# VH-VL binders against Phosphate-specific transport system accessory protein PhoU homolog 1: the designs that were tried, part 2

Target 1, 219 residues: Phosphate-specific transport system accessory protein PhoU homolog 1, of Methanothermobacter thermautotrophicus (o27767)
Amino acid sequence: MEKKYPRILFRKRLKDLRKDMEEVSQKTLKTHKLAVDLLMEYDEEKKEKVIKNSRAIDDMVFNLERKAISLIAAEQPVAGDLRFIEACIKVGSHLKRIGYLAANIAEAAEKLKDEEIPRRPLEDLKHMSDFVQMMLSKGIYAFLDQNMEMARELRHDDDKVDDLFDQTLEHVTRSMFEDKESISYLVNLLFIARFLERVGDRAVSIADRTIFMITCEKP

## First folded at step 5 (VH-VL; framework fv_cixutumumab)

Design s09 (from c09 with heavy chain S104K)
Fold by ESMFold2-Fast, scan of step 5:
Structure s09 (fold): chain C 219 residues (1-219), chain A 119 residues (1-119), chain B 108 residues (1-108)
Amino acid sequence: as target 1 above (219 residues)
Amino acid sequence: EVQLVQSGAEVKKPGSSVKVSCKASGGTFSDYAISWVRQAPGQGLEWMGGIIPIYGTANYAQKFQGRVTITADKSTSTAYMELSSLRSEDTAVYYCARGRYYPKTFDYWGKGTTVTVSS
Amino acid sequence: SSELTQDPAVSVALGQTVRITCQGDSLRSYYATWYQQKPGQAPILVIYGENNRPSGIPDRFSGSSSGNTASLTITGAQAEDEADYYCNSRDTSGNHVVFGGGTKLTVL
């Protein structure tokens, strides 16, 4: 009979957990981008893929959490490894939520597919979408690469998202005032802007978890 | 099919700079990291740096910090690598490569751009 | 530059099994990726994420890891497998990419 070497097996399981984090992170980034692309050009098949991916991300995060908890229970990790495992659980939860938000964005985009959206609100949403995609990418890669400088930048980025949301709200309100018939569909543009703001919040949360994992201090 | 198309061969003098381009097609350019890897004649692969186009920030291997600049133009799906203060030891084939499922895993490679530095 | 170590050369008889190794401290935390390069050609991805094969890579190629060592195994080597093999991974900081020095495989 063969004996296991607990430290070697623990290192392998931890490496598998890191691999799982990379896979779910990449799927989350792609799913978010696919959802926001629907704002520029709606496509039923792409919308269905976003919904399917959102469910797949949920399943991946569930399995990842089970692995992480099992690893803690079996191995009694030292502080640094425990912080990494805990960060994987917390970041996984945020990735799952971002997947849900991608599905929400796709559903709201479908409700806009047959409407001619006023130019100014569309430009605002485009700018907000571009910035939020940048923040999400930055937050996820800050975590994956353990890049604390990049993680710290996200606090300042979040203020910009709030400003972009406020601008979008103002211009949508103006468009509604100028054309009352637009109210029924422009509400969906506001939902999308709100979902994008919430994605930004999740990106900041991922960055905060990264800072805590590395420093053991409140962000 | 995903394809990375690189610019043509360059012959440069010592002390000059070279800028190589890499145009991506058949995939979502913004979703992937683009890295630059060089190979001197008869030598191994050496990572120079990479960029994730969507947030526009590049990271560089320590050996190349201060001499290499990697940029991306999302509108043309093109990444660039500029290497300054060229020396004869910079003679190499320069590859661009794309990360897919893992940011540090290169699933597609350009065919390479030969840069020769001679007086 | 010595973060990932590979033997410079290895030989295998046609139809036999060969194992190419890559060693470094970062491999305790990150899986190695393996590339094949033939003369005058760009590298191609062979194995990633411990033991995943891209479409088109024969099933005779497999990956494994233990501790600080990653291995690429070719079971039943063929003449067309003669090439240089490179491993890569992250450095110990997790921020940068490092390559092994490469292993030249000769099929006898």
Scores: ipSAE 0.349, ipTM 0.728, lowest interface PAE 4.5, mean pLDDT 86

Design s10 (from c09 with heavy chain S104H)
Fold by ESMFold2-Fast, scan of step 5:
Structure s10 (fold): chain C 219 residues (1-219), chain A 119 residues (1-119), chain B 108 residues (1-108)
Amino acid sequence: as target 1 above (219 residues)
Amino acid sequence: EVQLVQSGAEVKKPGSSVKVSCKASGGTFSDYAISWVRQAPGQGLEWMGGIIPIYGTANYAQKFQGRVTITADKSTSTAYMELSSLRSEDTAVYYCARGRYYPHTFDYWGKGTTVTVSS
Amino acid sequence: SSELTQDPAVSVALGQTVRITCQGDSLRSYYATWYQQKPGQAPILVIYGENNRPSGIPDRFSGSSSGNTASLTITGAQAEDEADYYCNSRDTSGNHVVFGGGTKLTVL
């Protein structure tokens, strides 16, 4: 027979992999949101939860990768199923990196909790944060739903993130010039902006994997 | 706590249109899909369509394609469902529901909006 | 005919175990989600992703799946469990949501 038996077991294992992708995606989105919320209102308990979740995401992705590789080795999937399993491995790697970035954002936010941040750079960072959150959700939903139209929009979204980063950098630099004592803590605001830009990059990468999985073409 | 607040009951004539609103509070509106589900008196649940607000493009059940329009306004955290060419069979309670991160898992529901179509 | 089928009614004696089933081809690819609806109320989520419970849902509720069938099990049914139960999932394309017809549970 061309196909391995029992096919029912293989379908169950694919469904389990899909469920695992949904669960790690949910934890990643929640963890990112908790981390950026620390910029509005710092909370030690929420920071600890971000760190804990980042570690849990890493563990979930490791287990998911092992499952995916085992499934490929044991079951010889047809091309479409193989592309889905390979996409899960690649997207899992990006979700793990997004978890690390959330931890980095939380650490930087803690360093800012007792400082008086200039109004304009803080507003820029909040605007950038809101946009990156939407972009991340969009990239993840595009993958989970296999929505190629949604995935194709992510590159335009990334251009806007770059523009927001440049605006933040300009206003941070201006504030440093006006108050040289602010350099010691405003550098952390700049690190947060960079971490947000990196999250945007990971969302685009997830979208690119979705396009490749569906079309077998470069995005 | 996340809460979905729907607009009030509507009584409409056959052939008219109705637009129902669903305002989200307490959580992040943009991070979740919002679906519309209706229930005719004594009948089961029927999915009409949904929208992911950050994308701005709605997805509709085949039965409602061409009659239903789902939109979202991120600035007011409000989703809308407009149903045109109303018939008596459209008499139902219309619910909005939030999908977590996978659109068919509805973790929070509005209380429902009763739409009655009669002459 | 609907994409997801449920028996319209089931009964269970107080304190006993009942199993409500949902059947459809899409359940081979996607887990079912289960909702409880009491008269005059909106549905509430009771099980998702095969066997995950939201906060506040008693541990007597559990889910399982095999092939094209998903099941909601209530172990030690209570009077307050009397309600309509709906399953939903994605259609076979993955793009649309479909509901089962609902099962009315009577606790005797």
Scores: ipSAE 0.013, ipTM 0.531, lowest interface PAE 7.9, mean pLDDT 85

Design s11 (from c09 with heavy chain T105A)
Fold by ESMFold2-Fast, scan of step 5:
Structure s11 (fold): chain C 219 residues (1-219), chain A 119 residues (1-119), chain B 108 residues (1-108)
Amino acid sequence: as target 1 above (219 residues)
Amino acid sequence: EVQLVQSGAEVKKPGSSVKVSCKASGGTFSDYAISWVRQAPGQGLEWMGGIIPIYGTANYAQKFQGRVTITADKSTSTAYMELSSLRSEDTAVYYCARGRYYPSAFDYWGKGTTVTVSS
Amino acid sequence: SSELTQDPAVSVALGQTVRITCQGDSLRSYYATWYQQKPGQAPILVIYGENNRPSGIPDRFSGSSSGNTASLTITGAQAEDEADYYCNSRDTSGNHVVFGGGTKLTVL
């Protein structure tokens, strides 16, 4: 059926690209969850899976990008289709970076596995982690479902993440002043908070690309 | 549905070369990596190399570097594998396979081309 | 030498569970992919990534990975599962594909 029905074949290739986006999105969500679970209970096998998944996501995004570029080069997509293909490339880039951040979170969690973390910073980080996981899921599904209303909420969600980060920083700093020996490991808790904030930023970027794709307007 | 159709069996003399073809149908040829994997009688699978047609750059297993050339022609949706300086141990079934998540996940395979190297 | 090691043969009784393993240093960094090959036929993709099944592959097939080892598990083996099973992955450089030696599964 190649060349015989070029319009129909193009539609099928777009559906295949959409399926590829669903698969890489699912792996990214699962990998992020595995990484944040390590903050609550460290597990060497789960850490190894996070690292392997991060590399697999990189491979999936590489193949998806080449497929998207090929579609643009081979066809002259109408504006809507072109915006979708462009969104896949840009969202893929964000998913790849979220995979890298999951690996960073896993590595930092390993450095904390044998330490007793003060109660308030740990509770702050738990709340931040739960919220960021929700934001990531929300951003990804807003893109996959073309859900404009869901995408628009991500800006307000990002403000909450910033507040949680500031609260975590305050409590970490106070704990460091109370126990100078804690500085060596609490720095890793701060790195994890920063990585979570960066994941939140990526979720917002995915939502922004969804808004642009649908409306062709600046987010 | 994607199909990979390979050229017919070949019988070659030692020292000659063989060029096997793999024609893709049912999907976008240039979007996916095409690899070549051989299997000697009663032996396991051995990766020879692959190409991503849109890049035009091939990658080869160390054992075959300098003897194998993998090319792609997007106008005919056909990948080629040429193996030179043939020896009796090159007698094998040669498969082409499409990589979904290149380089290692081969989701579609050709039926194989038997190459026999004999005097 | 082979970068990925598989036992050459394994047997399982009909309806029982069998585990086929693939071992190599590169599996610490990359997931294994699993293929089924029946006599006279080309290989078929069974599992990719850690535990992803292509369309048409029965739920009884699953994959797992830990350290330098990857495993293919068949739960409730059926007669038609009798075949050679191959793993593959990247080599340690990440630039080449390597296959395991294959495992012949006999269903008794």
Scores: ipSAE 0.008, ipTM 0.513, lowest interface PAE 10.3, mean pLDDT 84

Design s13 (from c09 with heavy chain T105P)
Fold by ESMFold2-Fast, scan of step 5:
Structure s13 (fold): chain C 219 residues (1-219), chain A 119 residues (1-119), chain B 108 residues (1-108)
Amino acid sequence: as target 1 above (219 residues)
Amino acid sequence: EVQLVQSGAEVKKPGSSVKVSCKASGGTFSDYAISWVRQAPGQGLEWMGGIIPIYGTANYAQKFQGRVTITADKSTSTAYMELSSLRSEDTAVYYCARGRYYPSPFDYWGKGTTVTVSS
Amino acid sequence: SSELTQDPAVSVALGQTVRITCQGDSLRSYYATWYQQKPGQAPILVIYGENNRPSGIPDRFSGSSSGNTASLTITGAQAEDEADYYCNSRDTSGNHVVFGGGTKLTVL
């Protein structure tokens, strides 16, 4: 045949949008992991990879949003397809921000690479990092798999991140009292803790968009 | 290089349980989903379930819900699949596979673990 | 029964083109992934995301999709292509994996 029917082409573009979401999601997960790994063992090449990936994620999200808006404008999707396309736009925005936060974490980690970090604050940060990685993975996979149960659980996880942040702040403050020379570099550890908290917030937002996509207009 | 190394062959009696392991090396165990796929002699591939190790939550095919349990131990980079209430029909090769995008496509596969259930 | 259906067998003459098909409603929403399996071996990934080839897969392998059907095409079949080919995708809910029944390719 010389040409495709419009509805067939629309379904193909919708499948392409799903594929694009999977690809940007995986790059975002990998980039976040690379950034937090810099806290354990700093590596200049790995840091450069995080910065490069952050920019690539931004480009992927820009292209994805353009594609999604075009589908809405040209095809007048039915409610279910419209909710999915809108969710892709919102989730894409969160993935882009998580990419920026990964770059921020990498920059702060570089400022700590030559410092002897006190044991307690470092252990707190690693514990918080592990938990936030779990939340991010959970939020992204809840969206990709349309798993409403997993998405609902994520709201409760956010309270734990806040508790871990408060614990980190307390131990950092104690370390600063014991050695005021540590203030200059421990502020960077607090910035990393705050960036991790923000990643947690974005994971919850992705879960919320998933719930809205599935339950919107359901009585 | 990514490798998935599976535990050795098992021979089990009907009604018993089997637990198969899959150790990941040369890759990012925590960053990828691990799925279990079985194949009975002369039959096709059948997905049993998968786990996202970093989250720790498993997802199961409806057919196996209630008698399969998939777990992961991040400290040893090892995923496990336990199948209970074994029947002769469970005789198969059990593969673990790494999903680049959960749960598929599966870009790396273990060599398989043969489980024989005989009365 | 599976949600994805494949013909159980297909034959092709050496050097000719063969098309293996996979059908199911979930393929309207999700791309099929294709695996090759030779006797005594684990499957290997051949095509993903409609028409992407992993490193090491010859360019004679290609994928396509239309409606509820996905196809794996081998252009200029070689003897070593003789194998079982499986498609997989997500089920209609999007949160489970399903495999087709497999197609045994014989190269004559």
Scores: ipSAE 0.034, ipTM 0.619, lowest interface PAE 7.5, mean pLDDT 85

Design s14 (from c09 with heavy chain R100K)
Fold by ESMFold2-Fast, scan of step 5:
Structure s14 (fold): chain C 219 residues (1-219), chain A 119 residues (1-119), chain B 108 residues (1-108)
Amino acid sequence: as target 1 above (219 residues)
Amino acid sequence: EVQLVQSGAEVKKPGSSVKVSCKASGGTFSDYAISWVRQAPGQGLEWMGGIIPIYGTANYAQKFQGRVTITADKSTSTAYMELSSLRSEDTAVYYCARGKYYPSTFDYWGKGTTVTVSS
Amino acid sequence: SSELTQDPAVSVALGQTVRITCQGDSLRSYYATWYQQKPGQAPILVIYGENNRPSGIPDRFSGSSSGNTASLTITGAQAEDEADYYCNSRDTSGNHVVFGGGTKLTVL
């Protein structure tokens, strides 16, 4: 029995996997943006949408992983296809974690909704949020487009996120020192900054998986 | 409600440049890629390039590399397409379109901007 | 030449089924997306990701894919379906978009 007919079906299943990656990626980008928007203007309906989307992303990734494993088990993929399927599993895991982080950001934003946040820490957080959104978009689209040049840029981006986190930590700590009653709510700014840093880490991981998928070499 | 609002018709001379704008509303601008697609009279659709506004990097079709510049202004939610060294063959309707799952699925389109290059 | 090939014209009788095809090597890796364009109007999305319909698109529109070929099928064609139909997809590199040449559908 030749594999010509099964290979046609395999190619279709591989295209389905690629489509699934595109769909979960777009939902992850949208969910992250909704969560960070809550930092600027809290909205209960948007928060509930973030929580719901986080669960939907989890389900999508679960289904995607099952499809990917079935492809490997049912067929003998050539090296390039195997690397793509493996990358989908690993990138899917990162997208799922980014979805969880969006839920965490939304929960922390809710705890800040009625508080008057000091100017400097809030500006730091806004700057960090903008930069992390850029990194996440860049990492995801580098994967979807198989754009190695874009993927390689993310390592320098990660250094900037670390610097922005350290700056935020210093200014939040200063504000806590000046007003100890603020500690109870300002700790949530530190949690949000940490969640944003972790999103940046996941974006770099997605870029690294993209480089490995294309080159079969460590980034 | 998602809308892409394009600038008005342009009439240009050969050798000049044209800059067309596309203003997005409803939070669409930073969520998806914005692409530019043109259509010459009686001809088919042709992708020129696209931009991911949050990242700020544009990608161009090989045919237009060096003549097209696509930019985005996040503060006004507006994307721009500038085409230089105009020729009569550039007479076309220029559309902006939102790229879902960047860049291949265009779920919302602007109404188009007619650019006429007089010969 | 175009990376995606469509027949330039096709006809169908009112109420009958018509199939519009799009062919290219990139379709082995990426699903085609289909657009309807009426004279003087911008294109509208009718099918994406093989066989998904946006809200508002009648269920008589369906998509299919096999090998390097994608098809748009209109079951029970109506007069208002008369239009140009375009497929698009990614090119073989995966990071550029290409359109088919378009198919003019005439409903007799």
Scores: ipSAE 0.363, ipTM 0.745, lowest interface PAE 4.2, mean pLDDT 86

Design s15 (from c09 with heavy chain R100E)
Fold by ESMFold2-Fast, scan of step 5:
Structure s15 (fold): chain C 219 residues (1-219), chain A 119 residues (1-119), chain B 108 residues (1-108)
Amino acid sequence: as target 1 above (219 residues)
Amino acid sequence: EVQLVQSGAEVKKPGSSVKVSCKASGGTFSDYAISWVRQAPGQGLEWMGGIIPIYGTANYAQKFQGRVTITADKSTSTAYMELSSLRSEDTAVYYCARGEYYPSTFDYWGKGTTVTVSS
Amino acid sequence: SSELTQDPAVSVALGQTVRITCQGDSLRSYYATWYQQKPGQAPILVIYGENNRPSGIPDRFSGSSSGNTASLTITGAQAEDEADYYCNSRDTSGNHVVFGGGTKLTVL
């Protein structure tokens, strides 16, 4: 009857892991949004909050990974539970990286705060930012809700991010040719576009892990 | 401060449709799930469905599939619930609620919209 | 079954402890959330994530869980605690929300 207690405790620890994933996911979404908002309305207090949140996400993911590894080592989970725990580790890693990217976006936004950005590059960046934020939310919620259909959609969304990045690059390059003095600060706008593209990649990776978690079956 | 402001009371005829609104303020609308929960007079709470505005995909309770449509307009930070083919048993208070930990934890609730389906 | 079941009514004497329970298979995988609803008012969140309280909720409210059961405990019940209490959680699929039938608490 000793297996009865480990099973009950195991279910409780699995519930705790699910709750931890929900909490770190929400903090990651809020932090990303806060960072991209700095592009329109820079604020030093908000930037500091992004940096602080990025560190907090890192700590949360570290604790979550240790909890997950302990579950695997102690309990030898069956295939479905093991896939969920593994998915938490992998998704946690992506959330941590998205937190780092939010800090990078905030740093680059600070370098643009006193500059007058040409209209077309700014509109492109805003459009790309909106789309990437949609992808990030979709990927995270597909994982949290175990929503296969939403996860599969994300693979098709990835192509649109590439198109938006290319458009942004073209208009930034044109602006640089028209005003060479702009090169020194417009490189930061390109860095932000690149960081947004990387966030999109992480959203797709989260969706891929969700698909693997759900569809992987016994041989 | 986060607030969910709902539209006013509605009186509808059987067979018609009703569309109730929920305007969010004080928080980032796109980052949260908005759910609709109804309560018939003297009865318990019943989840109808929810939407995460940023991706526009709604999820519905089986009982309401085919009759309920939940939408969101990010430009006005407003979520909508439209219920069609109204029956007398649809008379209820309809609440919108925000899910910070979607879909199960509703941290803020609207004050409710009374919908009466007249005979 | 993914449905959540609550007893329809419970009574407690002023200053005493009462425990309200919620049972369902989904509670093996997801924590219950608890809401208080007074007549003519919208529900308010009182406990989430097993035993977390939002700001403004008295510390006499606590939550616990074991197996397929979640419990809301009120220690030292006050007259103002008289209300309907609802639990909710995810269903067994993880993508829908289900509510318990509610428990009417009477403070004697």
Scores: ipSAE 0.276, ipTM 0.712, lowest interface PAE 4.9, mean pLDDT 86

Design s16 (from c09 with heavy chain R100S)
Fold by ESMFold2-Fast, scan of step 5:
Structure s16 (fold): chain C 219 residues (1-219), chain A 119 residues (1-119), chain B 108 residues (1-108)
Amino acid sequence: as target 1 above (219 residues)
Amino acid sequence: EVQLVQSGAEVKKPGSSVKVSCKASGGTFSDYAISWVRQAPGQGLEWMGGIIPIYGTANYAQKFQGRVTITADKSTSTAYMELSSLRSEDTAVYYCARGSYYPSTFDYWGKGTTVTVSS
Amino acid sequence: SSELTQDPAVSVALGQTVRITCQGDSLRSYYATWYQQKPGQAPILVIYGENNRPSGIPDRFSGSSSGNTASLTITGAQAEDEADYYCNSRDTSGNHVVFGGGTKLTVL
C-alpha cells in the first residue's frame, strides 16, 4: 500500500482528467473531419467509421463525466479547480453532441451519394464546412490551452456561419425553383447545412465555458 | 499584451547545472502550460518537457528524464528549467513556450536563452 | 528515434504554391501543429488543429491531413515566407511532444 498526500493525488487526477479531455477532443475533431469528407466523396466504410466513432465518443464522455464527479465528491476542490472540473463536464457534453452531429451529417451524405448536386449549393456547403471545421478546432484548442483571447474570437466567427447558411438556403431555393425534381434530395443538403450550423453553436458554447472558467463571469 | 521574458545568457563549465527562468505577463499564468524547447546550433527543435502550474506536476521527454527539472512559481508567474550534469552537447538556445500541454499549440514563445557549455 | 519525418529542404518560385509534409504514425490520431522560424528568431505558430490560423497569420497558409501525413500549404509564396518550418504532435505513447526535423523553404 502506497500512501500519498491528498493534494498530490488530487493534482495527478486533474492531470489525468486533462489528458482524457485532450483525447476525446481530438477524436471528436477527427470524426467531424471524416463526416465532412463524405460530402466530397462518399465512402460506405468511412460512414461506418463515423458512426462507430460517435458511439466511442459517447462512451469516453460518460467515463470522463464519472471521473469528474468522483473527483469533486472526494476532494472538495478550491474554486479554480472546481471551475476546471465543471468546465470538463460541460465541454464533454458538447463534444458528445458534436459526435452525434457527425453521425447525422454522415447519414445525410449517404442520402446524397447518388445525386448530382448543383454546383453552387455544393460549393456553398463546402465553404460552410471549412469554416465550421475551423471554428470547432479553435473552440476546442481555446479550451485545452485555456486561451481567453482565442475563445472570444468564436463569438465573432458565429456571425459568419449564419451568413453562410443564409447564402446556402438562397442558392438551394433557386435550384429547387429551376428543377422541381431536385427538391426531394436538396432538402438533405439543407439538413447538412443545419447540422454544420449546430456544430458551430457547440464550438461557441465550448468557448463560452472557457471564458466562464477563467473569469467566473457570464460571457 | 501577453509575453514570456527569459533570463539572460549563461556560460557554464562541464558537469555543472544551469537554471533558466521564464516570466509570463498578461493573462492567467496558472491556467496555461509552459514548455521548454531547445535548439542546438544548426539543429532542429527538441521538446524537453512542460508543466501546467495548476497541476503542480511536470512531464518530461524520455531523453531528459533524470537530468531536467521543470518547476513553476504561481506567485511570481515564473517557470523554471534546471538542467544538470552539463556537457558540450547541451550548448543550445533554450526557449520557453506557452500552450497546450502535449498535443501542443505553442502560441507564445520567449526570445530564447543561450546556454554555452565550455571549459 | 524521431517519430515525425520532414524533408530537410524544399524550394518554390515566388508566387507559386508549395506543400511541406510531416509524416508519422501519431498523425493518424492527432493533428499536427506548424511553426515558422526565421534566422536568429524564436519560432512562431502558423497552423494548429489541422487548419486553424492564429491572428496575424496570412490566409495563404493552410493545413491538411490524410492518414499518417500532415501538410502545410503556402499558396502564392512570398519572399518573406523563406524560413524553416517545423511540425509537432504527440508521440506514439500519447504522452509527450515530438517535433519533426524541420524543412528549410527557399523562395525563388
Scores: ipSAE 0.007, ipTM 0.415, lowest interface PAE 12.0, mean pLDDT 83

Design s17 (from c09 with heavy chain R100G)
Fold by ESMFold2-Fast, scan of step 5:
Structure s17 (fold): chain C 219 residues (1-219), chain A 119 residues (1-119), chain B 108 residues (1-108)
Amino acid sequence: as target 1 above (219 residues)
Amino acid sequence: EVQLVQSGAEVKKPGSSVKVSCKASGGTFSDYAISWVRQAPGQGLEWMGGIIPIYGTANYAQKFQGRVTITADKSTSTAYMELSSLRSEDTAVYYCARGGYYPSTFDYWGKGTTVTVSS
Amino acid sequence: SSELTQDPAVSVALGQTVRITCQGDSLRSYYATWYQQKPGQAPILVIYGENNRPSGIPDRFSGSSSGNTASLTITGAQAEDEADYYCNSRDTSGNHVVFGGGTKLTVL
C-alpha cells in the first residue's frame, strides 16, 4: 500500500452513529409532543401513534447501542471519540426512557378523557407541560449541537419543574378533599405530573452528559 | 404536510431595516428549528441563522451577528427575520426553511422573499 | 471554521452518470445534505444523511461519502436534472450551518 490514510471506516461509522442519534432524538421529541397534546385534546389515533413510536424508539436505541459497542470493541478510539460514543449510549438510554414516559402519559390521558378536570389542576399541568417541553428540546439540541452554554442553562431548570409539581400536588389534594369522588381520576393527573417531572430529569441528564463529553467535568 | 408562507417583496433604502415573515402550517411549529438562508443574484446559498421556537433562542452566522434578529411568535406560528443597516449588497432572495435536526437538514423551504436595496 | 467547496460547473450527456462533489473538514464528522435549485425556484431537498431520499425524489439520485468528501451521483441524467446543486453541513463546532458554493449541472 503506497498511500497512508486515517481510519476512514471508523470515521464513517462515527458519522453513522451521529446520524442515528439525530434520528432517534427527532422521533423522541415528536413522540413526547404527541403525548402531551393528548392532555388538552384526547385523540385515540394519536395515542396509538405514541405507543407505536415508543416501541420504535426502543428498537432504534437497541440498534444504536449495539453499533456503539461494536465501535468500541473493533477500534481503540482516542479519548474524545470514546467520550462521544459513551455519551451516545447514555443519551440513547435517556431517550428510550423518555419514549416509555410518553407512552405512560398517553395511557394516563386516556383514563382522563371522559372526566371534567377542575380548572386549577388542569392549568398547572399545562404550565408544567410547556416548561418540560422546553427543557427536553433544549437538552436534546444542546447534545446534538454540542452547545455547552445551552446545556449549562438547563442544569438549573429542574428546580422550577419541582416547584410546578409541588403546586400541582397541592391543588389536586385540595380538590380531592372537596370532592372525594374525584380521587379515582385525579390520581391519573398526578401520575401525568410525575411522568412530566421524570422527563425533566432525563433532559437534565442529557445536558449533564453533554457537559461531561465536552469538558470531562463530573456532573 | 408542512407549508412555509413568506411575506411579499420589499424595496428598501440603504441604512433602513427590513422584517420578513414566515408563517408555518401543517406540522408542529414549536418542535422544529426555523432557519433563514439568503441568495444574492447569481450567487450561492448563505445561512444567516436559525431559531428553535419552543426555546426562543436564536443562533446567528458570524457574518450577520449584530445586524440580524430572528424571532418567533408561537401564537401565530410565524418566524421573523429582521436585517438592519441595509446595504446594496443585501439585495437578495431571503428563504425560510425548516431544520428537521437543527441546524443541518432543511426538509421544507418557503418560496422566498425578494428584498431590493436601492436609493 | 469549516468551509465546503464544490466545483462551480459540471456537464453530463443525456442518459450518462455524473458525480458532484463537496469537500470540507466538517464532513469527517457530519453527513452532507444535498439540494437542487432550478432558476427562479426555492431549493428542494434531494439527499440527506449519507444516502436517504425524500418522497418524490427519483431513485437515480444517490449519495456517498468518504473522509472529508461527500458526493451526489445522478445515474442516467435527464434533461430536467439541469440545475444548481448545493451541499450543506454543520461547521466543525456543530453549531452553525455552512453551504458549498454550488455546482451548475448542464445536461448536454
Scores: ipSAE 0.308, ipTM 0.724, lowest interface PAE 4.3, mean pLDDT 86

